# VH-VL binders against GTPase-activating protein and VPS9 domain-containing protein 1 (GAPVD1): the designs that were tried, part 27

Target 1, 239 residues: GTPase-activating protein and VPS9 domain-containing protein 1 (GAPVD1), of Bos taurus (Bovine) (a5d794r147to385)
Amino acid sequence: SYLLQVLRYLIEFELKESDNPRRLLRRGTCAFSILFKLFSEGLFSAKLFLTATLHEPIMQLLVEDEDHLETDPNKLIERFSPAQQEKLFGEKGSDRFRQKVQEMVDSNEAKLVALVNKFIGYLKQNTYCFPHSLRWIVSQMYKTLSCVDRLEVGEVRAMCTDLLLACFICPAVVNPEQYGIISDAPINEVARFNLMQVGRLLQQLAMTGSEEGDPRTKSSLGKFDKSCVAAFLDVVIGG
Key: E = the ipSAE of ESMFold2; O = the ipSAE of OpenDDE; V2 = 0.75 times the mean of E and O plus 0.25 times the DockQ between their complexes.

## First folded at step 12 (VH-VL; framework fv_rolinsatamab)

Design y2 (from x6 with light chain R30K K53R; at its last look DockQ between E and O 0.84; V2 from the best seeds 0.70)
Fold by ESMFold2, look of step 12:
Structure y2 (fold): chain C 239 residues (1-239), chain A 120 residues (1-120), chain B 107 residues (1-107)
Amino acid sequence: as target 1 above (239 residues)
Amino acid sequence: EVQLVQSGAEVKKPGSSVKVSCKASGYTFTSYYMHWVRQAPGQGLEWIGEINPSGGETKYNQKFKDRATLTVDKSTSTAYMELSSLRSEDTAVYYCARDRRWYDSYFDYWGQGTLVTVSS
Amino acid sequence: DIQMTQSPSSVSASVGDRVTITCKASQSIKSWVAWYQQKPGKSPKLLIYYASRLESGVPSRFSDSGSGTDFTLTISSLQPEDFATYFCQQYNSYPYTFGGGTKVEIK
């Protein structure tokens, strides 16, 4: 309980007083971020929630025979040898080559979207077993920062989502063995890449109040089940 | 259970031809490229060529392009490698091998090998 | 054609030893190398392929490394069933070529 009181004080004295509290939180080097990480990593109910939520979708990813779910066309091409590129895409520089590369990018994106939506579904399924003490600190963040005149409610909600996804859930997605979620199954390089892709996209869903000048917000996020993430946040902070 | 079963050993005279068969089972034959690789006694492996069973498209190691012919019979799920104008240095074990996936270029299942001996 | 030069041609080792096999390409091929094991009288068996992935049923004591022209297969702790001949294969470009092989023998 001492740690919860210190975390509440840091919301008031570190985050609220910052010129850019969201940037400070996301950087991960402020006292609040460090202490929150320590608190959550030492909390048994947090380990139970993360395991109940993440074990199954991660295990499904590990047993599937998938290649890197690369969506950058230049990086995708570089993952194949010249001989493989000829078989997959045809003659380099041709219209067919570009079309076949884009088809594979689109296929990988569809698979990645389905995978991320699977993780979102497990978050929804386990919403009501979210650790009470973590729920309390998120609600304190919401209440305290909602009183700040210069912060719009969408930005406060985005900060709470950053805390839940970027500081708590995504580290466990990317490093599940460190969090005890996966005990004896090896995580090969392909699986690690795909888990990192999931983590990146889950963090992008934290943008409830669209960030200034991000042209990708609508097109990228329109393919995910954003309503489930918003509902998860609503249960954690206010209900 | 994926299996590639090859025809039996052959003894041939110089100047003749040999045709080795490779019968595939346990998978969709037309979904994977078939390769042929040979191994002279006590030597390393040498890639001869590949064939796409779906459409019959082939690619050969230039060393063999005028002598090797790869074909398939989709109705029997069988691949064939014919090598003509045989000479003593063609004495080797000939393997069929399946691409791990149609574009992979490395081989997860191999036939048991067919010894072809070329001698007078 | 890309030549793959394997060394050593043979190695004599004991159970539990760390064994290192080297394959050198005649030109840069990034990391496009696969590794095979062949026991006497048997067909080659794929061990390692794309992105250092182990084929199904291959134990974790096998690993590879390298990029450019120099590639290494490592057996971290040699077991009795590992005594065999090992081959590298480049899949950078046609024609695919193999190393000459490395025979791992009981000391």
Scores: ipSAE 0.546, ipTM 0.849, lowest interface PAE 1.7, mean pLDDT 86
Fold by OpenDDE, look of step 12:
Structure y2 (fold): chain C 239 residues (1-239), chain A 120 residues (1-120), chain B 107 residues (1-107)
Amino acid sequence: as target 1 above (239 residues)
Amino acid sequence: EVQLVQSGAEVKKPGSSVKVSCKASGYTFTSYYMHWVRQAPGQGLEWIGEINPSGGETKYNQKFKDRATLTVDKSTSTAYMELSSLRSEDTAVYYCARDRRWYDSYFDYWGQGTLVTVSS
Amino acid sequence: DIQMTQSPSSVSASVGDRVTITCKASQSIKSWVAWYQQKPGKSPKLLIYYASRLESGVPSRFSDSGSGTDFTLTISSLQPEDFATYFCQQYNSYPYTFGGGTKVEIK
């Protein structure tokens, strides 16, 4: 494939030559990232993989999407009317109010963690059918960047994982309609929000060990098995 | 199946009191707020008040705060609305209604209504 | 109290027609509005609530729009079973209040 050759070229002459390839990739605007995304979107095998992997967990999320799984206390409060707040949390400014808000935050966090774990489970389960062309290019990326002295192997792995989630998996999670994963029913605002939350957490899991990210979210990351994302990459690269 | 079954029609004299019952079934009675709404003939809906069956906490429309009393019997999953010092303008169909969720404040299930007629 | 002014009070329409009902709040209620359908001799039925959410079993021909003070219920294609009275309700603040109702009648 000519596109694969171009992608490989960009690994050599864009990523490898970059002073900070991780930062470059995180911006998502470099030629490699753009082309990788375009390539993956046009790949039939990728569509099959994404459908097989994400359909069930997304459907489960849609069935359970009664409330926004908001984990920001301030934003959480704003999602309820004054009357609802009174019922849910009690008198504004009271200790009870703060406690009840926190309880809901904790509950939402737990639900999100459970959802994300399901997504990860399905990713791991279906990695055997990961697109060969994408597997190849990620492997090339790993091999090429692992030879760069200034880059640690763990960092290179993180870059590969981040690429897969940011440019391939998470876009499909957030916009499953575009990828044909969900076509039978419209996704309402609550479900969309929750999908975005899942996408966000998945992306953050790829960045584990990094100083980047919301400190509040970092606390939730501790609830995940750190090896789960690593295992996914291992199957992709080692398979 | 969720059901709210209300007591039968009442005819009352001015100055008297009426107590309407609403028996709930098909769900956990204490997990949802119960509301009372009335509708005068050919008129709109008017919110009377709400009660938390779990703790018994109530909130009233100020219009009715001195005359309406909401209570529940958890053992029978029954909500009650008592309205005192009845007036002719209190003639209406009275509904019990459940919150869709315990904090929603909009109503997914309604009783069949109880007509209360106040006449001299 | 928040006043909910509903208009029109009545509308005559035919099967297949697009019907629009408006509800105006005396102050901002953001999106904390619900819509009900009531048929003669029956209790109200919940149709739509926050952020244009349809209650289970409600046909997709029902939709709402608006935020703040102005809200609109739309029936895209009126069906025979849709002839009824419709009410808006705010649940932003106590006391909860309803619109005056709109009777959709057969033309």
Scores: ipSAE 0.765, ipTM 0.946, lowest interface PAE 0.5, mean pLDDT 93
ESMFold2 (binder alone), look of step 12: mean pLDDT 90; pTM 0.925

Design y3 (from x6 with heavy chain D104E; at its last look DockQ between E and O 0.86; V2 from the best seeds 0.71)
Fold by ESMFold2, look of step 12:
Structure y3 (fold): chain C 239 residues (1-239), chain A 120 residues (1-120), chain B 107 residues (1-107)
Amino acid sequence: as target 1 above (239 residues)
Amino acid sequence: EVQLVQSGAEVKKPGSSVKVSCKASGYTFTSYYMHWVRQAPGQGLEWIGEINPSGGETKYNQKFKDRATLTVDKSTSTAYMELSSLRSEDTAVYYCARDRRWYESYFDYWGQGTLVTVSS
Amino acid sequence: DIQMTQSPSSVSASVGDRVTITCKASQSIRSWVAWYQQKPGKSPKLLIYYASKLESGVPSRFSDSGSGTDFTLTISSLQPEDFATYFCQQYNSYPYTFGGGTKVEIK
């Protein structure tokens, strides 16, 4: 289609010519990123892939008895009334208070990691449903940028992962109603928060060698099933 | 199915005591705080206190601290509220109510209520 | 102790009407308010709690809003089963306190 040719042009003349094309892509405001999002949002096969991949893990999240999976200890404390804080954590300022807060942070982090790994698993399961035209443009990006001396092959692979997760998957995770993935169940405030946490961590997985990594999630990055993400990428860029 | 079944109505004289029971079923009794709330005729609701069935820890509304005693019997999954030195203004329906979660402080299941009438 | 003042004390309304009930706290309690429904001769029933979450089985016509000292319960389209007394409850501080109630009556 003409849009695919424009996207290919932007790989050559926007991304390839940039001093830091990964930062451009990651910010999500360059012409390629904007057009890729618009193209994928109008692509029926993309809607089918996103629904097949995301509907079930999102539905499971919606029916779970989930509290906010908050991992920032200060924001976690603020989610409870003063009376609740006393009951949960004990005396403010004590070692027990800090220990109990940290225990809840760690528990929430473990639950969040399990959720993200579930999403990654569905991504792997539905790899072969990935839209052909999107495979083509990601493959063109990989091929074109792999010839650039200032970009190491690992960085080019990371850029392809950035595109797939940050520009395609994550927007649908955060706003599944907008993408038609969820229409028959309400998304309450807790579920919305947790979907946003999943989206944020998926974006962090896309970011390798980045100084923008979220310190709150940095220790958890090694716990994700990165082999499934790598396998997905191999099918997309190799096909 | 979660149920809270309370003891029957009581008629008491001023200066005496009453002990209301609340038998819980359908859930793990020791995992949820139990609260007691009363409602005087034609009046609103008044929180009396709470008890953690696991360890027996209690917290009371200061209005009742010297007169109210909350206890549990884990073996029968039963909570008790005893109110001493009864006065005519203690005439009310007394409810047990389960904390929605062990810390949340709002109540998802309530007993049917026990009318306590204080008169001579 | 935090006093919760409900208004109005009574509302006459028809089926299909939008009904709004207000609670005012004597001090700022952020959003630490829950809402209950009580039918004659029955125990209170939890409607809305933390983060405006509806208790299981509560219809979506019920919603709440507010922060600080002013809180509102809304019934978007009143149904016959909604004629009852409604209470707010603060859980910011011990002792927990309730509003005086708002009786929603058939007009």
Scores: ipSAE 0.583, ipTM 0.867, lowest interface PAE 1.4, mean pLDDT 86
Fold by OpenDDE, look of step 12:
Structure y3 (fold): chain C 239 residues (1-239), chain A 120 residues (1-120), chain B 107 residues (1-107)
Amino acid sequence: as target 1 above (239 residues)
Amino acid sequence: EVQLVQSGAEVKKPGSSVKVSCKASGYTFTSYYMHWVRQAPGQGLEWIGEINPSGGETKYNQKFKDRATLTVDKSTSTAYMELSSLRSEDTAVYYCARDRRWYESYFDYWGQGTLVTVSS
Amino acid sequence: DIQMTQSPSSVSASVGDRVTITCKASQSIRSWVAWYQQKPGKSPKLLIYYASKLESGVPSRFSDSGSGTDFTLTISSLQPEDFATYFCQQYNSYPYTFGGGTKVEIK
């Protein structure tokens, strides 16, 4: 494939030559990232993989008539009307109010973690049918960047995982309609929000150990198996 | 199946009191707020108040705060609305209605209504 | 109290027609509005609530739009069973209040 050759070229001459390839990739606007995303979107085997992997956990999320899984206390409060706040949390400014808000935050966090774990489970389960072309290019990326002295192997692994989640998996989670994963019913605002939350957490898992990210969500990351994302990448690149 | 069954029609004199019952079934009675709404003949809907069957907490429309009393009997899963000092203007169909969600006061299930007629 | 001004009070329409009902709140209620259908001698039936979500069993021909103070219920193609009175309700603040109702009649 000519596209694969170009992608490999960009690994050598864009990523490898970068003073900070991790930062370059995180922007998502470099030629490699853009082309990788375009390539993956046009790949039939990728579509099959995403459908097989994400259909069930997304459907489960859609069927669950849950509220916004908001984990920011301030934003959480704002999502409720004054009357609702009174019922849910009690008198504004009271200790009870603060406590009840925190309880809901904790509950939402727990539910979100459970959802993300389901997604991870399905990803791991279906990695055996991961697209060969994408597997090859990520492997090339790993091999090439692992030879760069200034880069640690763990950092290179994180870059590969971040690429897969940011440019391949998470876009499909957030917008499953575009990828043909969900077509039978419209996704309402609540479900869309929760899908975005799942996408964000998945992306953050790729950045495990990084100083980046929302401190509040970092606490949630501790609730995940630290090997879950690593295991996924291991299957993709062969360990 | 969720059902709300209300007591029968009432005819009352001005100044008297009426107590309407609403028996709930098909769901956990204490998990949802019960509301009371009335509708005068040919008119719109008017919210009277709500009660939390679990703890008995109530909230009233200020218009009715001095005359309406909401209560529940958890043992029989029955909600009650008592309205005192009845006036001709109180002639209406009175509904009990369940919250779709206990913190969201829109109503997914309604009683069949109880006509209360106040006449001299 | 938040007043819900509903218009029109009545509308005559035929099967297949597009029907729109408007509800205006005296102050912002964001999106905390519900719509009900009521047939003669029956209790109200919930149609739509938060985030334009349809109650279970409600046909997709029913939809709502709006935020803040202006809301619209739309029946895209009126069916024989849709002739009834419709009400809006705000549940933003106590006391909860309803619109005056709109009677959809056969033309």
Scores: ipSAE 0.736, ipTM 0.935, lowest interface PAE 0.5, mean pLDDT 93
ESMFold2 (binder alone), look of step 12: mean pLDDT 90; pTM 0.928

Design y4 (from x6 with heavy chain S54Y; at its last look DockQ between E and O 0.89; V2 from the best seeds 0.69)
Fold by OpenDDE, look of step 12:
Structure y4 (fold): chain C 239 residues (1-239), chain A 120 residues (1-120), chain B 107 residues (1-107)
Amino acid sequence: as target 1 above (239 residues)
Amino acid sequence: EVQLVQSGAEVKKPGSSVKVSCKASGYTFTSYYMHWVRQAPGQGLEWIGEINPYGGETKYNQKFKDRATLTVDKSTSTAYMELSSLRSEDTAVYYCARDRRWYDSYFDYWGQGTLVTVSS
Amino acid sequence: DIQMTQSPSSVSASVGDRVTITCKASQSIRSWVAWYQQKPGKSPKLLIYYASKLESGVPSRFSDSGSGTDFTLTISSLQPEDFATYFCQQYNSYPYTFGGGTKVEIK
């Protein structure tokens, strides 16, 4: 594929030559990232993989979409009317109010963790059918950047994982209808929100070694097996 | 199946009191707020109050706070609405209604209604 | 108290018609509105609640829109079983209040 050759070229002359390839990739606007996304979106084998992997966990999420899985206490409160807040949390400004809000936050975090773990589980079990062309290009990226002295191997792995999640997996999680994963019913606002939460957490899991990120989310990340996303990459590019 | 079955029609004189019952079945009675709403003939709906069957906490429409009393009997899964000092204007169909979720304050299941007629 | 002004009070329509009912709140209630259908001699039936979610069993021809103070219930294609009175309700704050109702009649 000519496009694969171009992608490989960009690994050598854009990513490798970058002073900070991680930051470059994180922006998502470099030529490599753009072309990678375009390539993956047009790849039939990728569509099959995404459908096989994400259909079930997304469907499960859609069935249980009664509440926003909000984990920001302030935003959580705003999800309820004043009357609802009174019922749920009690008198505003009271210790009980704060406690009840936190309990709901904790509950939502737990639910999100459970959901994300399901997604990760399906990713792992279906990695055997990961698109060969995507596997190849990510492997090329890993091999090429691993030879750069200024880059740590762990950092390179994180970049590869981040690329896969940000440019391939998470877009499909957040917008499954565009990828043909869900076509039977419209996704309502609550479900969309929860899908975005899952997408964000998945992306953050790829960055577990990074100092960047929302401190509030970092606490949630501690509830995951740190090796879960790493294991996925290992299967994709070889351990 | 969730069901709310209310007591029969009542005819009362002005100044008297009426107590309407609502027996719930098909769900955990104490897990959902019970509301009372009335509807005068040919008119809209008017919220009277709510009760938490678990703890017995109540909230009333200010319009009825001095005359309405909401209670529950957990042992029989029955909610009660008592309205005192009845007036002709209190003539209406009275409904019990359940919160869709315990905190939602909109109602997915309703009783069949109880007509209360206040006349001299 | 939040007043819910519903309009029109009545509308005559035919099967297949698009029917629109409006509810205006005296103050912002954000999106805390529910819609009910009531047939003669029957109790109200929940149609739509938060985030424009349809209650189970409610046909997709029913939809709502709006935020803040202005809300609209739409029946895209009126069916014979849809002739009834419809009510809006706010549950933003106590006391909960209802619109005056809109009777959808056969033309």
Scores: ipSAE 0.728, ipTM 0.938, lowest interface PAE 0.5, mean pLDDT 93
Fold by ESMFold2, look of step 12:
Structure y4 (fold): chain C 239 residues (1-239), chain A 120 residues (1-120), chain B 107 residues (1-107)
Amino acid sequence: as target 1 above (239 residues)
Amino acid sequence: EVQLVQSGAEVKKPGSSVKVSCKASGYTFTSYYMHWVRQAPGQGLEWIGEINPYGGETKYNQKFKDRATLTVDKSTSTAYMELSSLRSEDTAVYYCARDRRWYDSYFDYWGQGTLVTVSS
Amino acid sequence: DIQMTQSPSSVSASVGDRVTITCKASQSIRSWVAWYQQKPGKSPKLLIYYASKLESGVPSRFSDSGSGTDFTLTISSLQPEDFATYFCQQYNSYPYTFGGGTKVEIK
C-alpha cells in the first residue's frame, strides 16, 4: 500500500540518516513515528491483535480487588492516611516502620511482576497473529538499519523492540479505551495506576535488549520472562 | 455470610455501667479490627474506639478514654464495649462495626445496634 | 480532632434529580473520606471508600469527589430507594469523625 512505502522511505531517509536513530524513534516526534502510529491505529488487524493479546489480562486486572501496586517507598507511604500508616507500619522513624514499609514494597513488586508476566504470556500466545503489514515494516527497519556500520546489531534489535513494545503495545495497555480494547467495563483509579505500572515495566523491558555489551540493569528486571519477549521479536523481524 | 449480632437493648441508671456484646460469624474473627460507634437519637455518628482481636490492642477516642473499655473473647468470637459512669448524654444506639480490611479504618459490616437508655 | 461539617442537613428532591451532599473538613485531609447510607431503622451501609471505589452492590449513580477540605457525594439520578440519611467519615487521623448527616427525602 502507499502508506507502507512511505514508512519504508522514512526508515531509509529519516532514521538511517539520523546521527542517533534510536533517540529519534523514542522521542516519538519524527515523521516515521507519527506515521507509524497513525497507520497502526487505522489498521483493523492491529486492533484485532491488540484485543486478542490485551483484553483478557486487562479484564482480569479490572475484576481483582487490589490496591495500588506502588513500589517507591516514599510514594507508598503517602498512599495511606497517617492513621493507616500508624496501624500498618507503627511509629514513624523506627526500624520497624522501615522494615514494614519494605515488606509491603516487596509484596507489591511480586504482585506487579506476576501481572507483567501474565501480559508477556499473552504476547507470546499471540505472536503468530501479529499484523502482517506491521511485521513487514519492522522487518524493513531491521534490514535497512542493520546495514549501517555505526549501529551495532544489539542497538538495531533494541530499536525494533522499542517500536513493538513502546510505540505499539504499551500505549494500548495504558489507554485501552482509546484503542477499543475495553468498552464495557469502567477503569477505576487503582486499575489505571496498575495498568500504567505494567506499561512502564514493558517499556523498560524493551530497553534491556542488548545482545552483548552493557551490564543488565537493577533488581526487578531479572524476574521477567525475557526469553518470551526475545522470541516474539525474533518471529516478528523474521530472524 | 458475615454477621455481627449485638446484645439487646438496656435501660441503665446514671452512674452505672453497660456492657454491650457483638458476636461475629462468617469470617475469621481475629483478622479484622472491631470498632464501636454510637448514634444519639436523631443525631450523627461518633467513633468510640477500636480493638485488634488478634492481640487485644485498643485505641480510644479521647472523649471516652476514661470510661470506655473494649475487650474480645476469641473463643466465642465476641467483642465487648463497656461504658462506665453513664450519663443521660450517653443515651444512644451503640454499633459494632468491622474494618473492611485490617488497616482500612472504614467499615463494611455493622451490627444491628443496641439501644442504651440512661434514665434515672 | 478533625471536625467534619456536612451540608445540607436535609434536602427534598424528586425522582430523577441530581443530589449533591457536601462535607467540609476543619483541616486538609487530602482525599481520605468514606461515605455511608443509613436507611430509617437500619445500621449504616458503606457506599464509597478508598480511591472512590463503590462497595459491592452500590449503584453507579453514586459517586464522590473532592480533595483537601471540600468533599461531595453525588447521586446522579435520584431513585425512590435512595431515601435515607448520608454520612461522610474522615479516616485521616484518630479519632475518626463523621459529618452530622444529610437526610434525603423523596418528593
Scores: ipSAE 0.503, ipTM 0.845, lowest interface PAE 2.0, mean pLDDT 86
ESMFold2 (binder alone), look of step 12: mean pLDDT 90; pTM 0.923

